# VH-VL binders against o27280, part 380

Target 1, 266 residues: o27280
Amino acid sequence: MDSMNVPEVLEIKRIVEESESVKTFIFSWDFRREVRPGQFVMVWDFRDEKPMSVSLIDPVRSEIGISIRRVGEFTDRVHGLSEGDLLGIRGPYGRGFELMGRDILLVGGGIGMAPLAALADEATARGMRVDALVAARTADELLFLDRLEAAGVNISTCTDDGSCGFKGFAHERLLTLEENHDMAAVCGPEPMMFQVMRILDERDVPAQLSLERYMKCAVGICGQCCLDDTGFRVCAEGPVFWSQELSRVREFGRYRRDPAGRRVPW
Below, E stands for the ipSAE of ESMFold2; O stands for the ipSAE of OpenDDE; V2 stands for 0.75 times the mean of E and O plus 0.25 times the DockQ between their complexes.

## First folded at step 15 (VH-VL)

Design za1 (framework fv_libevitug; at its last look DockQ between E and O 0.82; V2 from the best seeds 0.00; counts 0 for: pae E 2.6 > 2)
Fold by OpenDDE, look of step 16:
Parts: structure tokens; C-alpha cells; sequence
Structure za1 (fold): chain C 266 residues (1-266), chain A 123 residues (1-123), chain B 110 residues (1-110)
């Protein structure tokens, strides 16, 4: 398999309905091939191709999972698929999360919990203590709670409307938590990540954050996911970045490029 | 504790078939989670993976390209062992041969090795 | 000759930190997990590191593995006399459809 250019056509082994808008598609995987939490794959439905985070890594079952939120035409088509149907998968790509220390804090918002769920599994398997702050707009949009609980993760929830857990945003909830961690991993809406990063920096907690950008090639060639000033390509040097790296990225938490390359605010 | 015990002749004539057996104790050759490998080592070629056999609903064999045309790895469930056959040997096949368990398969490496068997190809 | 490239030799004094490199390509280390084996004189190889940076039970924490791009590294801290051995990296190569080994590094403890 040419991981850079040729999608592997895989059968959907199982589909897990995570929420009304999120499904996890499970595929068989050859685990001789490296796959890390925080990495993404390009999903091809034989019409279009989109980057998706790996949300499940199960060496015992020889499976990986990709969680997809229904947000547009491509994802609508994919969500219409059934077990046994085929998808093209190429990758994984990008830099994944690194684990260090004994205590890790995960802060995730919405579909951002996808890569963090995979990271939680790895961390717990390594014997790490894992705290997870899971944020969503409403209770029904909170993802992977049962899975995280089963893995032994200490979960705190927050919702914008207060329908579950702390009423407010992730960074607000984080301010109420006084525990120190050896490292943090963050993924979600960029404004959330920006605020969370600031708090973690003030607390001297090393943090890794996973960015989302428009990705076309996934191999660092097209430049569509290039970050201003630094020249970082989210698909190659990311999508996981250290907070120190992102501190050099002017656009982080402020604006992004649309598919046409135009600067648009968050 | 899993152990692998190798057996077979240490001397083979050119053009003949090299045959070795690896007996398994503490595990099953038909384990769904294991793969059973043959590796050889020589000063000229270093460590060289030759192939493996494993069971997952059915038996699978994978062979190194370098020996694919000459090699056969066979499991024997009745004796809980697996064997290596290498046909048409030449002096270049002279090496210490090892059997090794890969467990879990594809992920955790070759964690148990046989004691090794020196096989000399000479007339 | 070997698909993965290692320095033929390395040396250190007791207590020192020693690193052994393993270089490959996108067809192997770049995409597949790296394993390390220790081989004492006259013995079979022993699994030392699996999955790039994981230690099997019984392997001291002074052994560590890392991987970046198409290269991997084995680090030994607090070098001890018993660490004198040959060390081999191993990965999978998709172009060869098989496991591949490095040429091995002979580590001498001075």
C-alpha cells in the first residue's frame, strides 16, 4: 500500500452511533502499520475525500475507528452508508499526540473528543491517570462518555446550556479545577482551544493541541493547510502542535483560511 | 511460560532440503493472537526474516521475497509445533536458524525465541 | 546491505548514556512500528522495545526507544557491563512485504 497516494478500499465493519450527528465507522487494520492518536486519515467515498481523525485504535480486535460528524454533502453521503459498504482510506497522516508523565488532562469539545478518546485508551493502557473535560453545546452532543468511563477516565462535563455538568465553556470549567497534570491534550473549536491553552500556559502545564484546517492533499504539498508566518502545514507538521509552537502562529484562535484561501474570522 | 524448542539436522548438502521443527509449550500453534516466525542469522546477511504462519479463522502464511520460491512453513496442531522447509539449499543458506513467537501478532514483536539451530550447507 | 541501517559499533563507559540509531525509509520505519532486540553473545535475540517506545515486562527503564520520521533510536542510560551485546532494530517493509532488520550494532562497555 502506498500510504501517500493510494487509498485502500476497506469494508465498514461496524458503525457506532455516538450521537444524533456523529457516527464512528470501524475498519479492520493491520497493526504492523503505525497509527497514533491525533493522526488523521483521508476518507474517500469515491466522489470526494475528507480528512478525519482516528478515534479508535484497538490492537486486540485489529480495528480502527473514524468518527464523523454530519455537517455537509460528503458527510451526509457517508452517514448514509451501512455496514458492509466500502470506503477508501489512505493514511494515517500527520503528527499525533505524545504522552509523557503519569497524569494527563484531556480537554475536548464536540467532535474534538474523537482523537482524545483514542488518546485516552492509549494513556490508560500505559497506566496513566487520565482526567477528561468533555465539553459540548448540549448534553446530547457530549461524546464518548461511556467509553471513557469504561476506560477508567475521570470525567468532567460542561455544556453551554447547562443541560449536563458545568454550565459554561471548557475554559471556564478548567478555571475551577485546581489539579496539576504532567501534560494536557486539547481538541475542539479553535476559540475554545485558544482559551484553554492560555490557562494551561499560566499553569505551566505542557499542552498539545490538535488543529483543524482545510486539507486537500494531506502530504504537505498543496499548501492549503499552511499556517501564516510559521509556514507550518497542519497535515505535515501537525495537526497536533505544542502550545509553544502555536504561540508563534498568528492566526491561531483568531482566523482561518477558507477553501478559496481567504482569511475568515472564527 | 511459553517456550520454543528447535530440532533438526545441522548439516545439509547442497541442493537438498533444510528441515527444522519448532515445538511449542505454554501456547498453541493455532492461537488467534500469535504468529510463528522463522528467522536466520549469518555474518554475511545478518538477521533475516524468512516467514511466518498464523491462524485467524484459517491458516495464513507469509514469506520473505528472498526465499518465497523455496520456503514452506507448516503448522502441526496435533503436535503443537511448526516446521521450516527450505528447498534447494546452497552455502548461502548457512546460518543459525531461529523460530520465534510474535505475540500479540502484528503489534508486540517477537517475544519468545527458540534456542537457535546452526545449519551448515556443505558437500 | 541491510534494509535498515545501523552503526556497526558503539561504545560507552559504565554510567554513560549511549544511543544507537536505525535509519530506514518511508516504506518501513516511516510507516511501521519499530522494534529493538538485544542479543547477548551465544544467545538468541531478546525483545527489548516494541511499538517504537514500549518496554516489555522485565526490561529496565534505562532502555528507551524513539522514532522520528524514517529513523529510530535506542537509548541506554546508566550503561552497565551486562549491556554489552548486539542490538538490532526491526520493522516491516511494505515494498518487500516482510519484516526487515538492521545490520546490528555491537555495543562495547569500556
Amino acid sequence: as target 1 above (266 residues)
Amino acid sequence: QVQLQQSGPGLVKPSQTLSLTCAISGDSVSSDSAAWNWIRQSPSRGLEWLGRTYYTSKWYNEYAVSVKSRITINPDTSKNQFSLQLNSVTPEDTAVYYCAREYPRDRYGMDVWGQGTLVTVSS
Amino acid sequence: QSVLTQPPSASGTPGQRVTISCSGSSSNIGSYYVYWYQQLPGTAPKLLIYGNDRRPSGVPDRFSGSKSGTSASLAITGLQAEDEADYYCQSYDNSLSGYVFGGGTKLTVL
Scores: ipSAE 0.820, ipTM 0.906, lowest interface PAE 0.6, mean pLDDT 95
Fold by ESMFold2, look of step 16:
Structure za1 (fold): chain C 266 residues (1-266), chain A 123 residues (1-123), chain B 110 residues (1-110)
Amino acid sequence: as target 1 above (266 residues)
Amino acid sequence: QVQLQQSGPGLVKPSQTLSLTCAISGDSVSSDSAAWNWIRQSPSRGLEWLGRTYYTSKWYNEYAVSVKSRITINPDTSKNQFSLQLNSVTPEDTAVYYCAREYPRDRYGMDVWGQGTLVTVSS
Amino acid sequence: QSVLTQPPSASGTPGQRVTISCSGSSSNIGSYYVYWYQQLPGTAPKLLIYGNDRRPSGVPDRFSGSKSGTSASLAITGLQAEDEADYYCQSYDNSLSGYVFGGGTKLTVL
């Protein structure tokens, strides 16, 4: 079969503007179906289909949220939709984050904070202490700060331009932060994740990182999301990997593949 | 302190309708967070889910495919209870019948059960 | 006849760890949460585990649940005589459009 799990057509229940360029689309969800932070869904606008992270998992209100940044033609069309409009959703797919210990560090860059916001909700519900390093190019692109504060998360920020918090990159800010976490979860631009992973590995902090790759089937059949030298499929064995799994992956942090499978430098 | 108290006949003749009632105390049958289930148990089938009813902005029913043509589950808001009717019973329907609350619905499974009612289908 | 497969019986001695398996498919355990129930003789089932691995209030932490792929497991550590009961797993099955139970496992404390 070319695609597993036929898309369900769902009504957009509510839209939350997270920033000028990011909206969260909220749908009713049957929570008998398992959904975990770090998993993704394929969003179908009846023309094209793209993977999007689950950013809100709210079983009390029977809702999930999918955060989408406007970056191109597909996301422009989706951002033009209103409450009551329809989208196709298939999934969730992939391996989500696994929680351990009592103290967790989240490191998110840009839209990479979306799955980490869902993870923060789960971690605080389990009684963990959550520290989050939220990174962006500029202050207006820092995501989910109010939601994280409301959940009791301790937030550190950094911006490339210094407009909010530490001026610099996430890994530079990380060097100045407390080093006693039981685990870390990382999601953002792959070069950022590579640098953060190196620091966490040196500190012997178990880390899980969420990769982004081109996806078509989302169920591990087509091979479009495979990683060199391991055969890992991001849509099936990932998108969340432990740092020790990724340390053996040659391409991580070094290059990516376009939709045609060609190597493209980061 | 939520409790479910079952009532209804323990003996039903073949081809007749099995009718049971589950009275709710400590919660409301119209709670928008709960679903109200019927399950039966027999040596040959073990536990078998029959169906549920629940309220949001209106009432919904879901029935197991195996009994869908014969089953009705009705809430009664005025008496704070819900019922099971199973038509055209055969000896195969002999079982202990349970009502159960599912709260929060769709997430937690069945957290409160009635005491069970043995229903025998025979002449 | 049960959609979810459990061993018919399990046993252990007081203080030991025992596990009870529950095997399903992608139409149930693979995509849907797993629940566990304990049934003492002559009583109704009691919810023991929900959401794969969460315990309701009042359930001791020596009971734990886990899930991998299309299989789930209930673990009991520090086995006690009162744990002698039947144990059932439960999930939702989208091909049957309904809740499904395992066949049950009778746990004997030797």
Scores: ipSAE 0.486, ipTM 0.789, lowest interface PAE 2.6, mean pLDDT 89
Fold by ESMFold2-Fast, scan of step 15:
Structure za1 (fold): chain C 266 residues (1-266), chain A 123 residues (1-123), chain B 110 residues (1-110)
Amino acid sequence: as target 1 above (266 residues)
Amino acid sequence: QVQLQQSGPGLVKPSQTLSLTCAISGDSVSSDSAAWNWIRQSPSRGLEWLGRTYYTSKWYNEYAVSVKSRITINPDTSKNQFSLQLNSVTPEDTAVYYCAREYPRDRYGMDVWGQGTLVTVSS
Amino acid sequence: QSVLTQPPSASGTPGQRVTISCSGSSSNIGSYYVYWYQQLPGTAPKLLIYGNDRRPSGVPDRFSGSKSGTSASLAITGLQAEDEADYYCQSYDNSLSGYVFGGGTKLTVL
């Protein structure tokens, strides 16, 4: 009996307010069960279930964290909860990040920094040098800077509006950084990831990218998170893909699909 | 440096209770990050986990299904030790018994082991 | 028999690479971390690998672990005479609600 597919009802141990719109919900976790950065869990509020990336993996304290941005009815309800309240958690699911080499570049946009924060902790624990480029629309949307600094990560920032750090997009900031890395991991809005991937490909830096598209199920049965051309299903075969895999996907960076499967431009 | 020292009788008659103690030095039995395990090893069954005890805000005990009805693992904070009681022993309980620490518990495995105690169950 | 399956024996010569397998199911290795222990005759087991592929301080980098699906492997590179020992894998089993061990592999250095 595989307990990964049965929701475990967990008490919210602590809530960290990351920004005006983002909270991290922290739960006790049995770390005999494997969980890897880049994986996601299904969060169940006893009405609806939504996939959320794991943003904290702390086996020393026996804690996981799940960072949730307030964007709709489900997330509004979850944001209304307090320490001591209950949520259902099942998983983890999906392909996590793979670490290789000694140096890693993280490029995160907005809430996409959530899975990368967990990856930063793991890479640092393995003795890797970690450089992070943290991007957001505004300064208030830059996430996890204090946590990354505490982990010993070398941080660069950029905001679209110039309110903090470099004024511009992540890929524009990346062009001003002249460093070699053994690998990179990227998570954020798909147009940002596409531009970043192009630069990393030109620099011969192998990159993993996490696609946080809208998903309806965690077990890969629905097919709603399918990518064009290759038939990749984000929830079953992702959400983490190598750049060489994504280079074969014509829709990546160009358009997305709505819940009905229709093409929608970015 | 953490050290585990085992004590208890090496011969137990069938139907009696097997009782062993594991004394801890260099750590506390109530350490929040630790778990304290009993494992046994026999030629017929190999390595067999029996159970563990650990403290967070209260004590938790977990026992292997195969011995759950006969086993008790008890921490003693005053003496900084934990014990194993196994009731109604049979010759099949003949084994080398080990205590072991997980630290931190769960993902990190059993990093420190006691010296082992050979327990023979016979008349 | 054991819940996790290991070959009962393995052998190699000094300098060789040796791999020891550990096979399970979705109720154990497929969902839970794998650990490896070395046991010299007359001694308690010693932790070699935790968390699938992590080494405790003091374990030589010749020892490495890996996990794929429901199987795990311990690799020993540059085999040395002092590596002759029994090796055990361990995981947690959800259906048994407890830790489980493999049957052990006796490694002989020829």
Scores: ipSAE 0.773, ipTM 0.903, lowest interface PAE 0.9, mean pLDDT 88
ESMFold2 (binder alone), look of step 16: mean pLDDT 93; pTM 0.953

Design za10 (framework fv_libevitug)
Fold by ESMFold2-Fast, scan of step 15:
Structure za10 (fold): chain C 266 residues (1-266), chain A 123 residues (1-123), chain B 110 residues (1-110)
Amino acid sequence: as target 1 above (266 residues)
Amino acid sequence: QVQLQQSGPGLVKPSQTLSLTCAISGDSVSSDSAAWNWIRQSPSRGLEWLGRTYYTSKWYNEYAVSVKSRITINPDTSKNQFSLQLNSVTPEDTAVYYCAREYIRDYYGMDVWGQGTLVTVSS
Amino acid sequence: QSVLTQPPSASGTPGQRVTISCSGSSSNIGSYYVYWYQQLPGTAPKLLIYGNDRRPSGVPDRFSGSKSGTSASLAITGLQAEDEADYYCQSYDNSLSGYVFGGGTKLTVL
């Protein structure tokens, strides 16, 4: 109990193919129930359960969307589903993004643009000016550009290989963009987020960063989640953190841990 | 420019049925963008939600547990109104009764209210 | 008792900030949006805040809402004499399968 602790079996209303490797699964949602950009749900295929960020929050159509990248057995099975099929959804969980001021910068890498796309919709609905830096390895991996354009977002792109927009990394492109923002939100690979955070700190722009990759635990009332060096529980305390909080985490941007607890450099 | 206008008797005897009507202008009672609520207010119980009716592909009614056995909320598409019937009233049902619209296409909320009707249950 | 708990009264002077709290549980505020209503004497409640922190057209930006965990608050900045009213929070409760209101807070402008 109630909806948060027990999966609800929901019908897939629509599937949007975002790229060869990413799909957004859209479900009907009762908007008396709270859901915020930056939160995630547990997706259950009746065999395994995995955390996924909410990427669409649409109260007008009474829909939420969940964007899933194909990276393993679970996501391969889910990608094989069709409209009308059923999935279990539990949640939402975690801290959402907070909005402040009049101008926001979004910096998203790959699938990290998913929670930021939901945030862009919210920020534009509140009358904020939204600038988005969308980064990926190649042009085919840039996500949500059509949604961002439809929302009136000012878009800059960069790709590692130069196939679209600026050739280079997100932090290199950020150095060439307007410096004045009231806040920023960042989501993507941890090395990218670390470099972006350093630039935003230099500019005195308060930033929130989402640690999607650290959602390794079942989320229940007790909030048993992965702990970082500071004792933060990502799924209970996060996944969204202010840059000041992340500056205190020794592992952020430097290394990760495998299932055995061994350090693996980025 | 949605307006709600309430009508009905202000005095009801114990054991009888309380009946109120809420007439809608500027919107349709069958709009799939709205739900139509009844709320009452008394000094002893404060604000108390009684129930709502709304249309998607068909009509749905939801009622508060405290009144569920005695309450009916009915839409009337021909007159563009909805009504409240509360059976077997007691003095504890004495309250100001309000109808209200929820706009369900933008995070809900009871954004338009009727003027209220004081209903006294006494002999 | 009300399912949602509000202080019965609050007060302030013109120009000050006043905050009104609303406390619930995981079955209501913890999982569902919060709404705030203003009620002037002899009138119907008026929607002030919906969806935790959104304002309907016509509500001044002096009124703001916030929510954290199982609690919500209404903040009024630049308090004015015409803000003197009763204020009610509302949410949905899944154990009751219905809407619930707070007991109300009488705001006095001194």
Scores: ipSAE 0.759, ipTM 0.878, lowest interface PAE 0.9, mean pLDDT 88

Design za11 (framework fv_libevitug)
Fold by ESMFold2-Fast, scan of step 15:
Structure za11 (fold): chain C 266 residues (1-266), chain A 123 residues (1-123), chain B 110 residues (1-110)
Amino acid sequence: as target 1 above (266 residues)
Amino acid sequence: QVQLQQSGPGLVKPSQTLSLTCAISGDSVSSDSAAWNWIRQSPSRGLEWLGRTYYTSKWYNEYAVSVKSRITINPDTSKNQFSLQLNSVTPEDTAVYYCAREYHRDYYGMDVWGQGTLVTVSS
Amino acid sequence: QSVLTQPPSASGTPGQRVTISCSGSSSNIGSYYVYWYQQLPGTAPKLLIYGNDRRPSGVPDRFSGSKSGTSASLAITGLQAEDEADYYCQSYDNSLSGYVFGGGTKLTVL
């Protein structure tokens, strides 16, 4: 078997159309190799390589799935592929989610539901009660609702425009939901995650948050965002962090970095 | 309900070939959801994986590097069994030999084991 | 020589918690699932934990597995006399292209 650091050229076994802008690409996987919800793989289209979260882990079918949103040239090319076409896959990389307790709250925004969908499958298979708050700009951008329902997840939705469920942002909806959870997992835009984290901290709910910008650090490509003057350790790498770890990162939810490495407000 | 039943001689002379068979019931040796393993256990070396055979679109065999030059694992679809042959045995090959099913469709766990066969290599 | 390192022995009294460690490297536990087997005297090993932390049907929830980096551990809570057995960890090693077992831990219930 190949090591996790050698790209393997795999055939696209199946493609699931999740929305107009999101597809899940499914590949055979050797389940001797560990893969956990919250981890990512490097997807290579023979021109560029990009990190993508694992969104499906199916040891019974010996398959993994990778959900990709169409947002630029690389993802446009990948979306143009068909079943039977080839992609390079290497990994998995990064820290996955940890599960504890009897119940979990998932809070996902947009494509951030991808790693949380894999986590939902794992949590329900372990007999946990799973509540999911699924947030998007509009109803047609809500992802994985049918899959979550099939897994027995209790679903709440919110959209910025009010086209489905609560009208408003994820953190506004969270304020109206029951506080009884042993843990939470959060993935989505950083400003959303920051607001959600604040509410969960106030409720003493331990939370894990998945940050896309830390995926490169897990494969040895480290941006300045992983080096923080507050004393955060670079070797405690993402993309999944406990909320207490993120409290040391001044930039979380407030600033991003431009190509020159300068702080820019969200 | 899957069961594995081992058979073969318990005494082999040095330099000869050790031959064991594992008969399968409740599953097929050619099932694409399983691999079929041989493992041995001795006081000096503990548990030691020897190799496996499995079918997906064709047969595959994988062998531990320590025995690769002397070992053959063969499936027999007509009898629904698989065998172990280990050539040029020495007293260091004295061990309890187990066959085991590894279930491909659920994290590759070795979930069903044969009863074990004590093989003594002596003159 | 075992590729995965376990303590050769462990002990406890009924009702206590005991843990058994299994240490490897990036070529095995760091990249591959860990399995645990229980072997009672005179019997074949029995799968106790698979996929790092999952239990087969019929295994009591007193047994649990965990993995962190290149190390794994088996925890037994509410230790009982019938838990006295040998325990083995197992993983896959990509540099050897094969399965590897720990040296085993003899658990004595005092």
Scores: ipSAE 0.517, ipTM 0.777, lowest interface PAE 2.3, mean pLDDT 87

Design za12 (framework fv_libevitug)
Fold by ESMFold2-Fast, scan of step 15:
Structure za12 (fold): chain C 266 residues (1-266), chain A 123 residues (1-123), chain B 110 residues (1-110)
Amino acid sequence: as target 1 above (266 residues)
Amino acid sequence: QVQLQQSGPGLVKPSQTLSLTCAISGDSVSSDSAAWNWIRQSPSRGLEWLGRTYYTSKWYNEYAVSVKSRITINPDTSKNQFSLQLNSVTPEDTAVYYCAREYKRDYYGMDVWGQGTLVTVSS
Amino acid sequence: QSVLTQPPSASGTPGQRVTISCSGSSSNIGSYYVYWYQQLPGTAPKLLIYGNDRRPSGVPDRFSGSKSGTSASLAITGLQAEDEADYYCQSYDNSLSGYVFGGGTKLTVL
C-alpha cells in the first residue's frame, strides 16, 4: 500500500502562532519518506479536506509543519484545535522547488511565505546565500521574520500601508534591490507574483512560482486543472512552475476560475 | 569519531544459530538520533537489509520479510552494543554481514558501517 | 531479483562524466528518499549521497545525485582512478516495509 494516497491520522505535537490569522501545526514525520519545500499535503479535519503547503521540514527533530491562515469554515475549525488533537494528513503532493547556483532570492506575500520558509531552511543548509523579500498588506501580516533571521537570511520587508519597511508593493520594493541572483522563488497573491515575474524576467533571473490555488489539481481532485491559452495542465506539473512556463499563460495574473469554470478577476 | 566494531564466529553449521555483535563507540545505542541496522552482502543477492533496532520512548525492532521468522536484533545498553541472531541457517545465509548506523541528520542514510564479518554456513 | 534496477557495469576514462541509473516504482523511489553508497574492494560501503541529492561532509562535489519520478541517478564528473568501485542505490519500500538496495554497478576506470 502506497502511503502517499492514504490519509494518516497524526497528533498535533506543537502549534506556533505566527500571527493573529496564521498558525503552524507541527507533526512527527518519518524522514525515510520524501518531503520537499514547495510540496503540499491534504489536511483532513474529518469533515473536509484542504491543500496546505509544507512550511517546516526538520529531519533532525523528525517534524514537519503546516501553516494555515484563517479564511473560512474549514480553517476556522482547524484553528480551534489544540496540541494533542488529531488531523488527517495525506501526501506530500506536487513538484517541489529546485535549487541551483549559489544565490537565491525569495519573494513572498502573506501566507505565500509558508513554502518559502521551508525553502529558505533548505537553501541555507546547502550553503546558499539567501535574500528574502517579505511582503504583506500590514506589519502584523508579515510572516516568519524571526525564523528567517535565525537561519541567517538577509531580509527586506514591505507593507502596502508602510507600517513596516518599504511602503508599497513587493514589485516596487524589488526594483530597489540588487539584481544579482542565480535563481528566485516566488509565492503569494497572483497579481504580486505576475509583477515580480516580469521584473525577474527582465533581469534574466530564472524564477519558480508556486500557484497555491491549483494544489488540488496536482492530486486530481478538482476540475480547475486546465489553464487558458496553452491548454496547460497544472495537475501533473504544479503547483511550482518556472517563469518561462507561466509567461505564456494568458490567465496568470489576470483572472482565476471558480468551480464552474467561470472567470473571476483578481 | 563514531566507530562500529563487529565480532562473532565466521563459521556456522546448517540449522544452527548465527550470532554476531556490533560494539558502538562515539555514540549511544539508545541515541534518539540513530537506528542500528544489520545488512548482509553475497555475490548472488547483493546487499540485503535484514533489520534495525532503535529507541524512542521504548525499543522498536523492524525486520525484512525474507528473514522475519528467524531473526532477532537485540540492543544492550550496558555494553553499548547490539546483536544479530539468525536461526536455522542454510548455505544461502553465507554472506558478509555488516552493522550500520542510520542517522537522522543524513535523512536516515547509513553513515557509519562496521568492518564486516564473513559468515560461511557449511558442515 | 533486486527491487531497484541498476546497470551491472559502467566504465569511463579519467576526466569523463559517468552516470549510473537506479529504477524503482511508486512503492519505493516514487515516495521515499534515495541514497547512494560507494564500496571500494574489500571495504564496507560508504555513504556517498543521501536525501536524493545531498553530500555528507568529505564527499567531493563531482559526485551528485538526482531523482525524477520513480528513477534516480548518480553522476560522477571529472572521473578519477580512485572512483573505481561498486555503487549501490538504496531506498525504502512501503509494500515490503523495509529497505531495498539496487543490484550494484561495477564502475571500471580505464
Scores: ipSAE 0.618, ipTM 0.808, lowest interface PAE 1.4, mean pLDDT 88

Design za13 (framework fv_libevitug)
Fold by ESMFold2-Fast, scan of step 15:
Structure za13 (fold): chain C 266 residues (1-266), chain A 123 residues (1-123), chain B 110 residues (1-110)
Amino acid sequence: as target 1 above (266 residues)
Amino acid sequence: QVQLQQSGPGLVKPSQTLSLTCAISGDSVSSDSAAWNWIRQSPSRGLEWLGRTYYTSKWYNEYAVSVKSRITINPDTSKNQFSLQLNSVTPEDTAVYYCAREYPSDYYGMDVWGQGTLVTVSS
Amino acid sequence: QSVLTQPPSASGTPGQRVTISCSGSSSNIGSYYVYWYQQLPGTAPKLLIYGNDRRPSGVPDRFSGSKSGTSASLAITGLQAEDEADYYCQSYDNSLSGYVFGGGTKLTVL
């Protein structure tokens, strides 16, 4: 029997190597099932399951893509798989991005460009003007530039080390850009998102931010879903939050909590 | 421009088999991007999905639980059509029958419909 | 026999806003896209909204869809006489492994 909370075993249809450390795994998808940019799926390798953002939503080819960065044992095992191999996919889960207005700014850092690439596709399909600020530590970590260009997105880049585009951080690059956007969407390392949010707030641009650490909370697995100043069930509302919601969270951008509840700086 | 044209008998006796055909123009029944549905509409049950057939690497059929034991949907690639066979009909099967296409770019919304065929099950 | 619940009727006057609700459960609307169909007397249903809130080419901006949790809504603004029709919501249900329709709403333009 089909069930949203039981993993469906799917064949890896295609693998795209995005960089030395990032691969996109493509699966056939039944587009009767709702999937929105900003949502995630639980990926199960028959030993562990981990949340991964949906990075490609292609109803024409009946495909979804899931971009995975190699950072530990689970992702190392998944990166070792080939086309034709099987993975369990459960979901999608979480609150996706909402689109409004005519103009959107995307600000992505590293693998955070994955959910924003899916959002860019939807925004351009809806006739919105899309500007993307793509940030990474080095040029090798800039993701989805060709895909964004193909979608008609206006792209600005920056790298911490100056190996491509503007030398500096995303928020420093953002300060040099003239902005006229009805909304923004932001995804990347939490310190980057915090700095970007502050600038967008000062410019009175409503922003949505996607927080990787709250993806498990959206499916009822509560490791990091209790936010300091809010005191209510934010685990049911992630991973995408409006900046107005996050501005009241002392924890956001300043520290996180380990499994024991101890404060750890970013 | 895609069009669906239905044909089949308007009167069927109880216990007999209902057979309807949907002819496709402007698309292929074996198109790897479409699914082909039968839906019926009656005053008592409203709109009721009966089943679908579609081709990816092979043919697949899905049927509504309410009719699964009595229904067969068959594609015919040589005539570019698909048919509905519903066995052991009763007066409850009296309805307007529609064929319809789903397309992935419309998130499998039923974007093209046939004209409908009124089928009366009566002795 | 409707798995999705719609009000059987709705009414409005020209120029007004009308909203038609569609209520389901986690096995259907909670996990699957919602579609809306308009059926004029004597015709086949016509796809009006797909993917919760998207319009096919040729559908006026007056029609919009929305979804929240296990419920969906069709909104018609600037109601016109030609909008008088039956409206049906549709989704997929994983418990039934099939498509499900609402019971339909007869919209009368007063």
Scores: ipSAE 0.510, ipTM 0.774, lowest interface PAE 2.2, mean pLDDT 87

